# Designs tried in a protein design chat: VHH binders against Death domain-containing protein 1 (DTHD1). Part 4

Target 1, 86 residues: Death domain-containing protein 1 (DTHD1), of Homo sapiens (Human) (q6zmt9r679to764)
Amino acid sequence: DNLLHWLAEELSEENAESLSSTLPLRRSTIQLIKLKNPDDLTEQIHEFLCFWKKSLPTFTDKLRLLARHLRKIGRSDLAEELKFKW

## First folded at step 5 (VHH; framework vhh_vobarilizumab_d1)

Design k24 (from d6 with A110G)
Fold by ESMFold2-Fast, scan of step 5:
Structure k24 (fold): chain B 86 residues (1-86), chain A 124 residues (1-124)
Amino acid sequence: as target 1 above (86 residues)
Amino acid sequence: EVQLVESGGGLVQPGGSLRLSCAASGFTFSSYDMAWYRQAPGKGRELVAGIYSGGDTSYADSVKGRFTISRDNAKNTLYLQMNSLRPEDTAVYYCARGPDTEWYTGSDEGFDIWGQGTLVTVSS
């Protein structure tokens, strides 16, 4: 996803750890994503976001939930930007 | 009583192929991420391939293009097709299951239940 790739590029190493902790992803899922992308932090974050999005029901307001996760990790700036790019 | 039972290991020449199987029981197989680890003599256990509950796969750089992980949810079985085998692939191969909780509570390994392992020896 183009939008999720942009978001992954904006998130830093410290944000990556916080994000993986707040997104409801299994430990095994996180480890397999890291296995696939061992030296590419941006791609790791991008795949965290893609797996999270795929796990949600079709009727879920994904934008609202993602903005909440971003605010929780201290990235309210990205949450506001997201409203105009989603 | 969750159980994972590996089979299919053996002796093969460099360049040969082997197919490993893992029979799972005691849980809803289709709902879990599954993986293959290996442990070579004198080394720690390493994750080489995994398959998500949804069917997508991940591979370590050392095995990409040579190994293929797959699953048959109707048979509760995990497979590892190993092609173009090299002496450095010699190891005990373990089937592993991901955790049943949403919470990250464990080590960086990410898998909580393991089989007994099956030995793969690649030698001329």
Scores: ipSAE 0.524, ipTM 0.815, lowest interface PAE 1.3, mean pLDDT 85

Design k25 (from d6 with T101Y Y104L)
Fold by ESMFold2-Fast, scan of step 5:
Structure k25 (fold): chain B 86 residues (1-86), chain A 124 residues (1-124)
Amino acid sequence: as target 1 above (86 residues)
Amino acid sequence: EVQLVESGGGLVQPGGSLRLSCAASGFTFSSYDMAWYRQAPGKGRELVAGIYSGGDTSYADSVKGRFTISRDNAKNTLYLQMNSLRPEDTAVYYCARGPDYEWLTGSDEAFDIWGQGTLVTVSS
């Protein structure tokens, strides 16, 4: 997922920790993703986002939810950019 | 209610193999991420392998290529196949279950239910 990979590249380590606490992902899933990618923050974030997206029903407004999560972690700038990249 | 029971530990020579089993009861096994941790004398617990509810796996670099985690949802059993064992693999091995979402249980631990452990000793 090119869009989620772009997002992962734009997010800092601080943003990643905030996202992992606000996305409704199980702690176990987060830990296994970190185990798989111990020194690759971008890939960790990318897999967090992919697991989150995959967990949602197909008819969910994923763009709206993702934008809300980005605003919650203080990245309203990225939330606005999503409207043009989705 | 929820229970995890490990078995299969023992003494094995360097280069040998062991298969650990974990019998789970009291919950819908197929719905949970499962993991194997180990704790060597004087060390903290180390996550060595995990398997998502969907079947994909993750491994610590120290065991990748040597250990294989698998699950049998029909039998509610988790396995760890350990090959090419080394003295540094000597530890008590624990089966662990991932939590429900934090808002359901209040748990902030990555894996919140643990078995009693099974000892693996790799020595000549």
Scores: ipSAE 0.459, ipTM 0.798, lowest interface PAE 1.7, mean pLDDT 85

Design k26 (from d6 with I113Y)
Fold by ESMFold2-Fast, scan of step 5:
Structure k26 (fold): chain B 86 residues (1-86), chain A 124 residues (1-124)
Amino acid sequence: as target 1 above (86 residues)
Amino acid sequence: EVQLVESGGGLVQPGGSLRLSCAASGFTFSSYDMAWYRQAPGKGRELVAGIYSGGDTSYADSVKGRFTISRDNAKNTLYLQMNSLRPEDTAVYYCARGPDTEWYTGSDEAFDYWGQGTLVTVSS
């Protein structure tokens, strides 16, 4: 989606590694996403976020959980900005 | 006990085709990401194709457009259709299963169970 793509563009390579360790994604899923997008960090992060979002139950507070993950990786600035774009 | 048994390897001429199968047992096959790796003589393992539990697929650039990965959840079987084979595709091909956990733990192991492999030789 557009919002998750915007977020992916804001995250650095260091943020990507941290995010992949905090999102509940299987290592196999992460590796297959990297295989599909070897030279596109933004698309790798976007796919991580899309897989995470798709895995959640319909009535999950996705914004709250995503903000929490962003804070854990040291991007509280993005967590605050996210609430106005979600 | 998790078991993965590959079959279908053999000798084929350049430009030929081959289909590999992997019979899985000991786990709920449909719930796992599955993959095909290969290892050429004197080289490390290369992930060439994978299929998510949901059915979407991913391919290494080296095989994209030539190889097709697929799964039959009712038969607990993974397939790799290999077309337009080249001498550089010569390798032992391994079926692999993704991990139980949905958490990335920092481990370098993306796939934690492997079959014994099947040899594919592409030569004249």
Scores: ipSAE 0.549, ipTM 0.834, lowest interface PAE 1.3, mean pLDDT 86

Design k27 (from d6 with F111M I113V)
Fold by ESMFold2-Fast, scan of step 5:
Structure k27 (fold): chain B 86 residues (1-86), chain A 124 residues (1-124)
Amino acid sequence: as target 1 above (86 residues)
Amino acid sequence: EVQLVESGGGLVQPGGSLRLSCAASGFTFSSYDMAWYRQAPGKGRELVAGIYSGGDTSYADSVKGRFTISRDNAKNTLYLQMNSLRPEDTAVYYCARGPDTEWYTGSDEAMDVWGQGTLVTVSS
């Protein structure tokens, strides 16, 4: 997913911790992704986001939800950039 | 030639049923998300039901439990089974194809291709 990979590259480790706690992901899912991608923060974040996206109901406004999650973790700058790029 | 053609609309009494069909041509039907929208007199166009290329479905709260969306990829056809119809379901129903991207809303403005519409009237 090109959008989610770009986003994963822009997020810091602190952002990743905040995001993993605010996204409605199971603890076991988070642990498995971290175990699968040791020492690769970008890939961990990318997989968190991909799993979250796939868990959403059909025809959900995914872009708006993503922007809201970014604002919750203090990355309103990225949320606004989504409006221009995507 | 990319085309969507709806059929099955008509006049039905409250509590009745109708099955709408949408025949798709000119594209790889199985690769696209598909949806049914409706526009009632004096109202904007709203999403009724959607179905992903992979088969997962979504429904507006107003139709949950009454309407069923389905697809037959071998026949390039989308269906909407409408049960327990109410006067408030009276509208022109449109078949629509989702855009060639994963990042879109269920808003009518996001849809790529539209059918001509089929009128459903629920009255006694």
Scores: ipSAE 0.013, ipTM 0.248, lowest interface PAE 8.3, mean pLDDT 84

Design k29 (from d6 with G98S)
Fold by ESMFold2-Fast, scan of step 5:
Structure k29 (fold): chain B 86 residues (1-86), chain A 124 residues (1-124)
Amino acid sequence: as target 1 above (86 residues)
Amino acid sequence: EVQLVESGGGLVQPGGSLRLSCAASGFTFSSYDMAWYRQAPGKGRELVAGIYSGGDTSYADSVKGRFTISRDNAKNTLYLQMNSLRPEDTAVYYCARSPDTEWYTGSDEAFDIWGQGTLVTVSS
C-alpha cells in the first residue's frame, strides 16, 4: 500500500508514538512489529497502519477514521491531504 | 488462573537442534499473541520470536532463519523449533502471553504473563 507508505514517511518519531497510542493496536502487535523492523521507523509506522487497516470491517469509512486519528495527534495537514490521495 | 509451563530445554552441541514447548492453561489461548524471550547469563531479557493470534510471526535478526515459532490452538501449546544452535543461544527461554489490555499506552509491557523458563545450554 503506496498511500500508507507515503503517510509513514511523513510521520516522525514523535508522531509515531502518538499514533500508536490512538490507533486501536495491541501492545504486543506494536512490539512484534518493532522486533521485525528494529531500525526502520518508517517501516514500523507503515506496518502499524497496515495492521490497523486490515483489522477494520468491510465498508468501514477508513478515510474518516484515519483522518480523525491524524487530527488527534496534531497532523490535521496530513488528514486534509489524505482526502486527495485515498 | 493463567499458567504457562515450558519444557524441552537441555544440553546440546553446537549445530544441534531442540524443540521447546509451552503448555498454556487458564485462558482462551487462540485469542492471545504469544512470544518467546530468552535471558543469557549476565544479560537482560531479549524478545526472540513472537506469533500473533492470527498466526503471523516475527523474529529477532539474531535467530531469523534458524528458529521457528508455531502454535497449536487445539492443544493450547506454543512451540519454538531451534536449529543450527550456537553457543550464544545459551539462555533461559521463557514463554510469554500478551496482556488483556489491548491498547498501546507507551512504556507498558507488551507481554506480561511469563512461564518459569527452561534452560538451553549450547556447548561442546
Scores: ipSAE 0.284, ipTM 0.714, lowest interface PAE 3.1, mean pLDDT 84

Design k3 (from d6 with Y104F)
Fold by ESMFold2-Fast, scan of step 5:
Structure k3 (fold): chain B 86 residues (1-86), chain A 124 residues (1-124)
Amino acid sequence: as target 1 above (86 residues)
Amino acid sequence: EVQLVESGGGLVQPGGSLRLSCAASGFTFSSYDMAWYRQAPGKGRELVAGIYSGGDTSYADSVKGRFTISRDNAKNTLYLQMNSLRPEDTAVYYCARGPDTEWFTGSDEAFDIWGQGTLVTVSS
């Protein structure tokens, strides 16, 4: 997913840590993603966003939920951009 | 009661192969991320391979291309196929289960339930 990859490139390490605390991802899932990509923060973030998206029910409003998480970590700018790229 | 029981460890020569098994009971096995850790003498625990509940896998760089993790949800069993074994693979290998929930609970523990371990010795 190109959109989630773009988002991963825009997130700082601090943003990523905050986001991982609010996104409903199992600690084990996060650790396995880090195991796969130990030296690539952008790829780690991209994979955990993809995993989160795949974990949601088919008819979940994924855009609204993701935008809410971005606002919660202080990235309302990305939440606004997201609705025009989604 | 939640239980993980490892088997398949033993002595093998360098270049040899072993398959480890982990029998799981007391929980819905198919719903959990599972992993293999190892601990060599005098060293800390190392996460070597993991498998998501959905079936995708991850490996430490030290074992990529040599080890294969797999699961059989019908048998509630986790496997680790170890090929091209090296003396530095000598360790006690542990089966581990991920947490019940995807929510952050204030703990950084990636895997919270562990088996008793099975010893793998790679020696000529």
Scores: ipSAE 0.451, ipTM 0.809, lowest interface PAE 1.7, mean pLDDT 85

Design k30 (from d6 with R97A)
Fold by ESMFold2-Fast, scan of step 5:
Structure k30 (fold): chain B 86 residues (1-86), chain A 124 residues (1-124)
Amino acid sequence: as target 1 above (86 residues)
Amino acid sequence: EVQLVESGGGLVQPGGSLRLSCAASGFTFSSYDMAWYRQAPGKGRELVAGIYSGGDTSYADSVKGRFTISRDNAKNTLYLQMNSLRPEDTAVYYCAAGPDTEWYTGSDEAFDIWGQGTLVTVSS
C-alpha cells in the first residue's frame, strides 16, 4: 500500500519504537522484520504497518484505528493528514 | 507440556551440510513464529533464521544463500538446512518459538519457548 509506505517515510526512529510497542504485533514478528531489514528503518515500519493491517478483520475501520495509534505516539499531525490520503 | 527438542547436530568438514530438526509439542505449532538461534564459543546469542506462522522467511546476512529454514505443520517440526558450512558456523543451535498472541504478554524475549540446543562443529 502506497499510503502505508508514505506513512513509513514520515515516521522517525523514536516514532518507530513507540509504534511497534502500541501496534498489536507479536514481538517475534517485529524481531523477524528487523532481521530481514536491519539497516532500513522505513522498510521496517512499512512491514510493521502491513502485518498490522493484514491481522485485522475485513470490515474493521482500519483508518480510524491507525489514526488512534498515531495519536498515541504523539503524531496527531499525521493522524489528521491521514484522513485526506486514505 | 510445552517443549522443543532439537536434533541433527554433529561434526562436519568445511563446505559440508547438515540438517537440523526441531520437534514441537504442547502448543499449536502452526500458529507460532519459529526461529533458529545460535551461540558460538565466546560470543553472544545470534538470531540466524526465522519463519512466520504464515510461512514467509527471514535470514541474517551471515547465512543468506547457505541456510534454509522450513516447517512441516502436519508433523509439528521445524528444520534448518545448512549448506556450505564454514568454521565460523560452529555453535550450539537453538530452536525457539514466539507466542501466537499479538499483544505483549509481559515477556521481554521475542521468542519465549526454547529447546535445549544441538552442537554443530565445523572443522577439518
Scores: ipSAE 0.373, ipTM 0.770, lowest interface PAE 2.3, mean pLDDT 84

Design k31 (from d6 with D100Y)
Fold by ESMFold2-Fast, scan of step 5:
Structure k31 (fold): chain B 86 residues (1-86), chain A 124 residues (1-124)
Amino acid sequence: as target 1 above (86 residues)
Amino acid sequence: EVQLVESGGGLVQPGGSLRLSCAASGFTFSSYDMAWYRQAPGKGRELVAGIYSGGDTSYADSVKGRFTISRDNAKNTLYLQMNSLRPEDTAVYYCARGPYTEWYTGSDEAFDIWGQGTLVTVSS
C-alpha cells in the first residue's frame, strides 16, 4: 500500500514509539515486526500500519480512525493531508 | 493449565543440525503468536525467531538463513530447525507464547517464557 508506505516515511524519525503504543496491535506482533526489520524504522512502521489496517472490518471508516491515531501522536498535519491522499 | 514443554536439545558439532520441539497445552494454540528465545551462559535472553498466528515468520539477524521456525496447529507443536550450528549458538532454548488480545491484559511482556528450556551445546 503506497499510501501507508508514504505515511511510514513521514513518521520514521520521531513518532514511531507513540504510534506503536496507540495502535491496537498485540505486543508480540509489534516485537516480531521489530525483529524482522531491526535497522529499518520505516519498514517497521509500514508493517504496523498494514497489520492494523488488515485487522479492521471492511465497512470501517479507516480514514477517520487513522486520522485519530495521527492526532493522538501529535501529527495533526499528516491527519489533514490524508484527506487529499486517501 | 497453560504448559509449554521444550525438547530436542543436545550436543552437536559445529556445522551440525538439531530440531527443537515445543508441545503446547491448556490454550488454543492456533490463536497465538509463538517464539523461541535463547540464553547463553552469562548472557541475557535473546529473541531469535517467531511465528505469527497466521503463519508468517520473523528471525533475528544472528540466525537468519540458518534457523527455520514452524508450527503444526493440528498437533499444538512449535518447531525450530537449526542448521549450520556455531559455537555461539550454545544456549538454553525456550518456547514462548504471545498474548491473546491486542489490548492490555495485565502484563506488558511481548512473550511469556514457560518451562526450563532445552540445552543446545555446539562444541567439537
Scores: ipSAE 0.172, ipTM 0.671, lowest interface PAE 4.6, mean pLDDT 83

Design k4 (from d6 with Y104L)
Fold by ESMFold2-Fast, scan of step 5:
Order: structure tokens, then sequence, then C-alpha cells
Structure k4 (fold): chain B 86 residues (1-86), chain A 124 residues (1-124)
């Protein structure tokens, strides 16, 4: 997903830990993603977002939930921008 | 009741192969991420391979192309196929399970239960 990749590029190293803490991902899943992509923070974040998206029920309002997570980690700027990029 | 029992370790010469097995019981095996860790003599422990509940896999750079992790959900068994073994692969290998409530598990625990380990010695 192009949108999730854009978002991963916008999220810095500081945001990676906050995102992994607030996004409902298994700790083991996070560790295995880091094992797969040890020196690529953008790809780690992209995989976090992809796993999170896959974990949600089919009819979930994914964009609204993602915006909430972005606001929770202090990236309200990205949450607002997200509303115009889906 | 949750148990992990490893087997398949042994002595093998460089270039050889071994297959480790981990028999799981006391939980719904197919629902959990599983992993293999190792600890070499005098070294810290290292995560070498993992397999997601969905079947995708991850490997440490040190073992990529040589080790293959797999699972048989019908048999509740995790495997590690080790090929082209090197002396630096000598270690106790541990099977590990991801936590029930992974985000609420203790501060750094990616995997919350471990087997007893099986020794792999690679030597001429």
Amino acid sequence: as target 1 above (86 residues)
Amino acid sequence: EVQLVESGGGLVQPGGSLRLSCAASGFTFSSYDMAWYRQAPGKGRELVAGIYSGGDTSYADSVKGRFTISRDNAKNTLYLQMNSLRPEDTAVYYCARGPDTEWLTGSDEAFDIWGQGTLVTVSS
C-alpha cells in the first residue's frame, strides 16, 4: 500500500517506538519485523502498519483508527494530512 | 501446562546438517508466533529465526540461506532445519513462544516461554 509507505517515510525513529507501543501489535510480531529489517526503520514501520491493517475486521474504518493512533503519538499533523490522501 | 520440549541436537562436523524439533503443548499452537534462540558458550543469547502465526518467517543475517524455520500446526511442532553448519553455530538452541497478551507482557519480553534447550556442537 502506497499510502502506508508514505506514512512510514514520514514517521521518524522517535515515532517508531511510540507507534509500536500504541498500535495493537503483538510484541513477538514487532521483534520478528525488526529481525527481518534490522537497519531499515522505514520498512519496519511499514511492516508494523501492514500487520496492523491485516489484523482488523474487514469492515473496520481503518483510516479513522489510524488517524487516532497518529494523534496519540503526537503526530496530529499526519492525522490531518491522512484525511486528504486516502 | 504450557510446555516446549526441544530435541534433535547433537555433534556434527562443519558443513553438516541437523533438524531441531520443538513439541508444544498446553496452548493453541497455531495462534502464536514462535521462535528459535541460541546461546553460544560465553556469549549472550541471540534470536536466530522466527515464524509468525500466519506462517511468514524472519531470520537473523547470521543464518539467512542456511537455516529454515517451519511449523506443523496439526502436530503442534516447530522445526529448525540447519544446513551448512559452521563452528560458530555451536550453541544451546531454545524454542520460544510469543506472549498471550504481548503488549502487556513485561517490559522487554518478545517471547514469554522457553524450552529447556538442546545442545548443538559443530566441531571436526
Scores: ipSAE 0.503, ipTM 0.809, lowest interface PAE 1.5, mean pLDDT 85

Design k5 (from d6 with W103F)
Fold by ESMFold2-Fast, scan of step 5:
Structure k5 (fold): chain B 86 residues (1-86), chain A 124 residues (1-124)
Amino acid sequence: as target 1 above (86 residues)
Amino acid sequence: EVQLVESGGGLVQPGGSLRLSCAASGFTFSSYDMAWYRQAPGKGRELVAGIYSGGDTSYADSVKGRFTISRDNAKNTLYLQMNSLRPEDTAVYYCARGPDTEFYTGSDEAFDIWGQGTLVTVSS
């Protein structure tokens, strides 16, 4: 997903750590994503977001939830940008 | 009672193949991420391959192209097909299961249940 890849590029290592602890992803899932992409932080974050998105029910307001997660990790600036990219 | 039982280890010559099996019981196998770890004598534990509950796979660079992880949800069994084996693949291989919860619990342990292990020796 182009939007989720854009987000992954904007997130720092600190943001990645916070996101991996706040997104509802199993520790095993996170570890396997890191195993596949050991030196690529952007791809790790992108796959965290993709797995999270896939876990949501079809009728979920995904934009709203994504914005909330971004605010939780201190990236309210990115949450606001989502309005224009979604 | 959650249990994982490995089998299929043995002695094989360099370039040979082995297939490891892990029989799972006591939980809904299809709902969990599963993995294979190994530990060589005098070395730390290494995650070599994993399979998500959804079926996609992940491999350590050291085994990519040589090992294939797979699962049979109808049989509650995890497999590791090991081809082109090298002396450095000599280790005890462990089957492992991911956690019940997606929430962080204060532990950085990725896999919470382990089998007893099966020894693989690659030697001429």
Scores: ipSAE 0.583, ipTM 0.845, lowest interface PAE 1.1, mean pLDDT 87

Design k6 (from d6 with W103V)
Fold by ESMFold2-Fast, scan of step 5:
Structure k6 (fold): chain B 86 residues (1-86), chain A 124 residues (1-124)
Amino acid sequence: as target 1 above (86 residues)
Amino acid sequence: EVQLVESGGGLVQPGGSLRLSCAASGFTFSSYDMAWYRQAPGKGRELVAGIYSGGDTSYADSVKGRFTISRDNAKNTLYLQMNSLRPEDTAVYYCARGPDTEVYTGSDEAFDIWGQGTLVTVSS
């Protein structure tokens, strides 16, 4: 989706490493996403976020959880911007 | 116990095809990401192809367009269809299962349960 793609473009390599550690995704899932997109960090992050979103129950407050993950990796600025763009 | 048993390896000429199978037991096969790795003489293990529990696939650039990974959840079996084989595809091929945890821990192995392997030799 457009929003998750925008977010992926804003995240640095350091942010990507931290995010992949905090999102509740299986290590195998992360590795297969990297295998598919070996030279495209933005697409790797985008697919991490898409897999994370798909794993959540329908009734989940996805915005609030995503903002919390962004704050954990030191991107409170993106968490605030996310509220505007969601 | 978790068990993975590979079969289908053999000698084939360049340009030929082979189909590898991996019979899984001891776990709910449909719930796990599965993969094929290979190890050529004198090299480390290389992740070749993977398939998510949901059915989507991923391939290493070295095999993309030539290899097809698939799964049959009813038979608890993973497959690797290898076409247009090249001498550089010569390796022991391993079936592997992803972890049962949804938590990424950084240093943990991406695929932590392995079969014994099946040898594929591509030569003229």
Scores: ipSAE 0.576, ipTM 0.840, lowest interface PAE 1.2, mean pLDDT 86

Design k7 (from d6 with T101V)
Fold by ESMFold2-Fast, scan of step 5:
Structure k7 (fold): chain B 86 residues (1-86), chain A 124 residues (1-124)
Amino acid sequence: as target 1 above (86 residues)
Amino acid sequence: EVQLVESGGGLVQPGGSLRLSCAASGFTFSSYDMAWYRQAPGKGRELVAGIYSGGDTSYADSVKGRFTISRDNAKNTLYLQMNSLRPEDTAVYYCARGPDVEWYTGSDEAFDIWGQGTLVTVSS
């Protein structure tokens, strides 16, 4: 997913920590993703987003939920851009 | 009661192989992320391998290509196949289970239930 990879490139370390706190991911899942990608923040964030997306029901409005998570972590700018890249 | 029981440790020569097992009981094994940690004398605990509830795996760079983590959900058992063992792999190996909660809660431990450990010694 090109969109989730683009998002991962735009998010900082502080954003990543905040996003991890708001996304419904187990601490163990987050730790295993970090184990796999220890020096690659972009890949860590990308895998957080992929695990989150995969956990959602098939007919979920994923774009709307993702935009809300981005607004909660102070990235309303990215939530707005999402409307044009989705 | 939640219980994790490790077995399979022992003394092996450099270049040798061992398979560790972890028998799990008291919870729905298939629903949890599972991991293997190790602790060498005088050092902190290191996460070496993990397996998601969905079956995908993750490895520390120090063991990647040599260790294989796997699970048998029908038998409620976690495995660690260790090949090409090195003296620096000498440690007590622990089986660990991820938390019940699906939400990330900040500073809480990533794996919160641990077994007793099994000793692996790699020496000539």
Scores: ipSAE 0.538, ipTM 0.831, lowest interface PAE 1.4, mean pLDDT 86

Design k8 (from d6 with E102T)
Fold by ESMFold2-Fast, scan of step 5:
Structure k8 (fold): chain B 86 residues (1-86), chain A 124 residues (1-124)
Amino acid sequence: as target 1 above (86 residues)
Amino acid sequence: EVQLVESGGGLVQPGGSLRLSCAASGFTFSSYDMAWYRQAPGKGRELVAGIYSGGDTSYADSVKGRFTISRDNAKNTLYLQMNSLRPEDTAVYYCARGPDTTWYTGSDEAFDIWGQGTLVTVSS
């Protein structure tokens, strides 16, 4: 529902740069998201997550992959919290 | 071979309009993010407008409301409609393509495949 927006609100600027490096997003997509949302970190992160989710096949375990990305950027706390949000 | 060919540049008076075109070949155009950059005399290239493979658009604040980027996937063509042109819009305009894959291991530049450019001069 609102899971990706909640995550965007919890992530910091350092997390945003790390996330953009670990999510399989084109550099062009990242740059256009930043161009569209200058100085709005929460919306930048939210669009990163939305583009990533949209790129995945319908039957992908998206929650498991998201948790993996969160652990990789040092946010294991958020990865654990994901299991309580659905 | 990836090729981008720009056209439509020229000399216009302030307040005028121009439409730039970019003919793309050598790749599946519909699958790529595309952009327009410009470079004014003595300055580096700056991103002014972009369009995602899905069709949504992004603009620099300096051109928002005046420029419109669009694409015609059936014709493999990118457009930039420029309205209410100002002297500060004078620049060489470049069509650019985003990278082939989600893992970009080159220079990490957002757009690194470019056309030759087309000159737009807005007379004072």
Scores: ipSAE 0.458, ipTM 0.796, lowest interface PAE 1.7, mean pLDDT 85

Design k9 (from d6 with E102D)
Fold by ESMFold2-Fast, scan of step 5:
Structure k9 (fold): chain B 86 residues (1-86), chain A 124 residues (1-124)
Amino acid sequence: as target 1 above (86 residues)
Amino acid sequence: EVQLVESGGGLVQPGGSLRLSCAASGFTFSSYDMAWYRQAPGKGRELVAGIYSGGDTSYADSVKGRFTISRDNAKNTLYLQMNSLRPEDTAVYYCARGPDTDWYTGSDEAFDIWGQGTLVTVSS
């Protein structure tokens, strides 16, 4: 998804560590994503977001949950921008 | 009781092939991410290959193109096909299971259940 890739490009290394700790991803999944993409932070974040989105039930309010995670890591600016791109 | 039992290790010449198996019991195998680690003499453990519960795979750069991880959920078995083996692949190989597959809670370990290991020796 282009939107999730855009978001991954906007997140810093500090944001990535915070996001990976707050997204409800299996730690094994995170480790395997890092193994696959050891020197590509943007691709790591993009795959975190894709796995997270895919893991959620069909009728989950994904936008609301993602915005909540972004606010929790101190990126309320991205949460507001996301509202108009989703 | 959760158990992982490795087999298939042995002595092989450089350029040879070997297939490792890991028999899993005591849990719903298909729901978990699984991995192969190795530890060479005098070195720390290295994650070499993993397979998500959904079937996609990941490999360390050191083994890409030579090793293939796969799973048989009907048999509760994890495999590692090792081709084009090199002396530097000599190590004890361990099967490992990831934590709760719905969402991670508790342990900080990426893979928290480990087998006893199987020795692979690649002679020069």
Scores: ipSAE 0.522, ipTM 0.821, lowest interface PAE 1.4, mean pLDDT 85

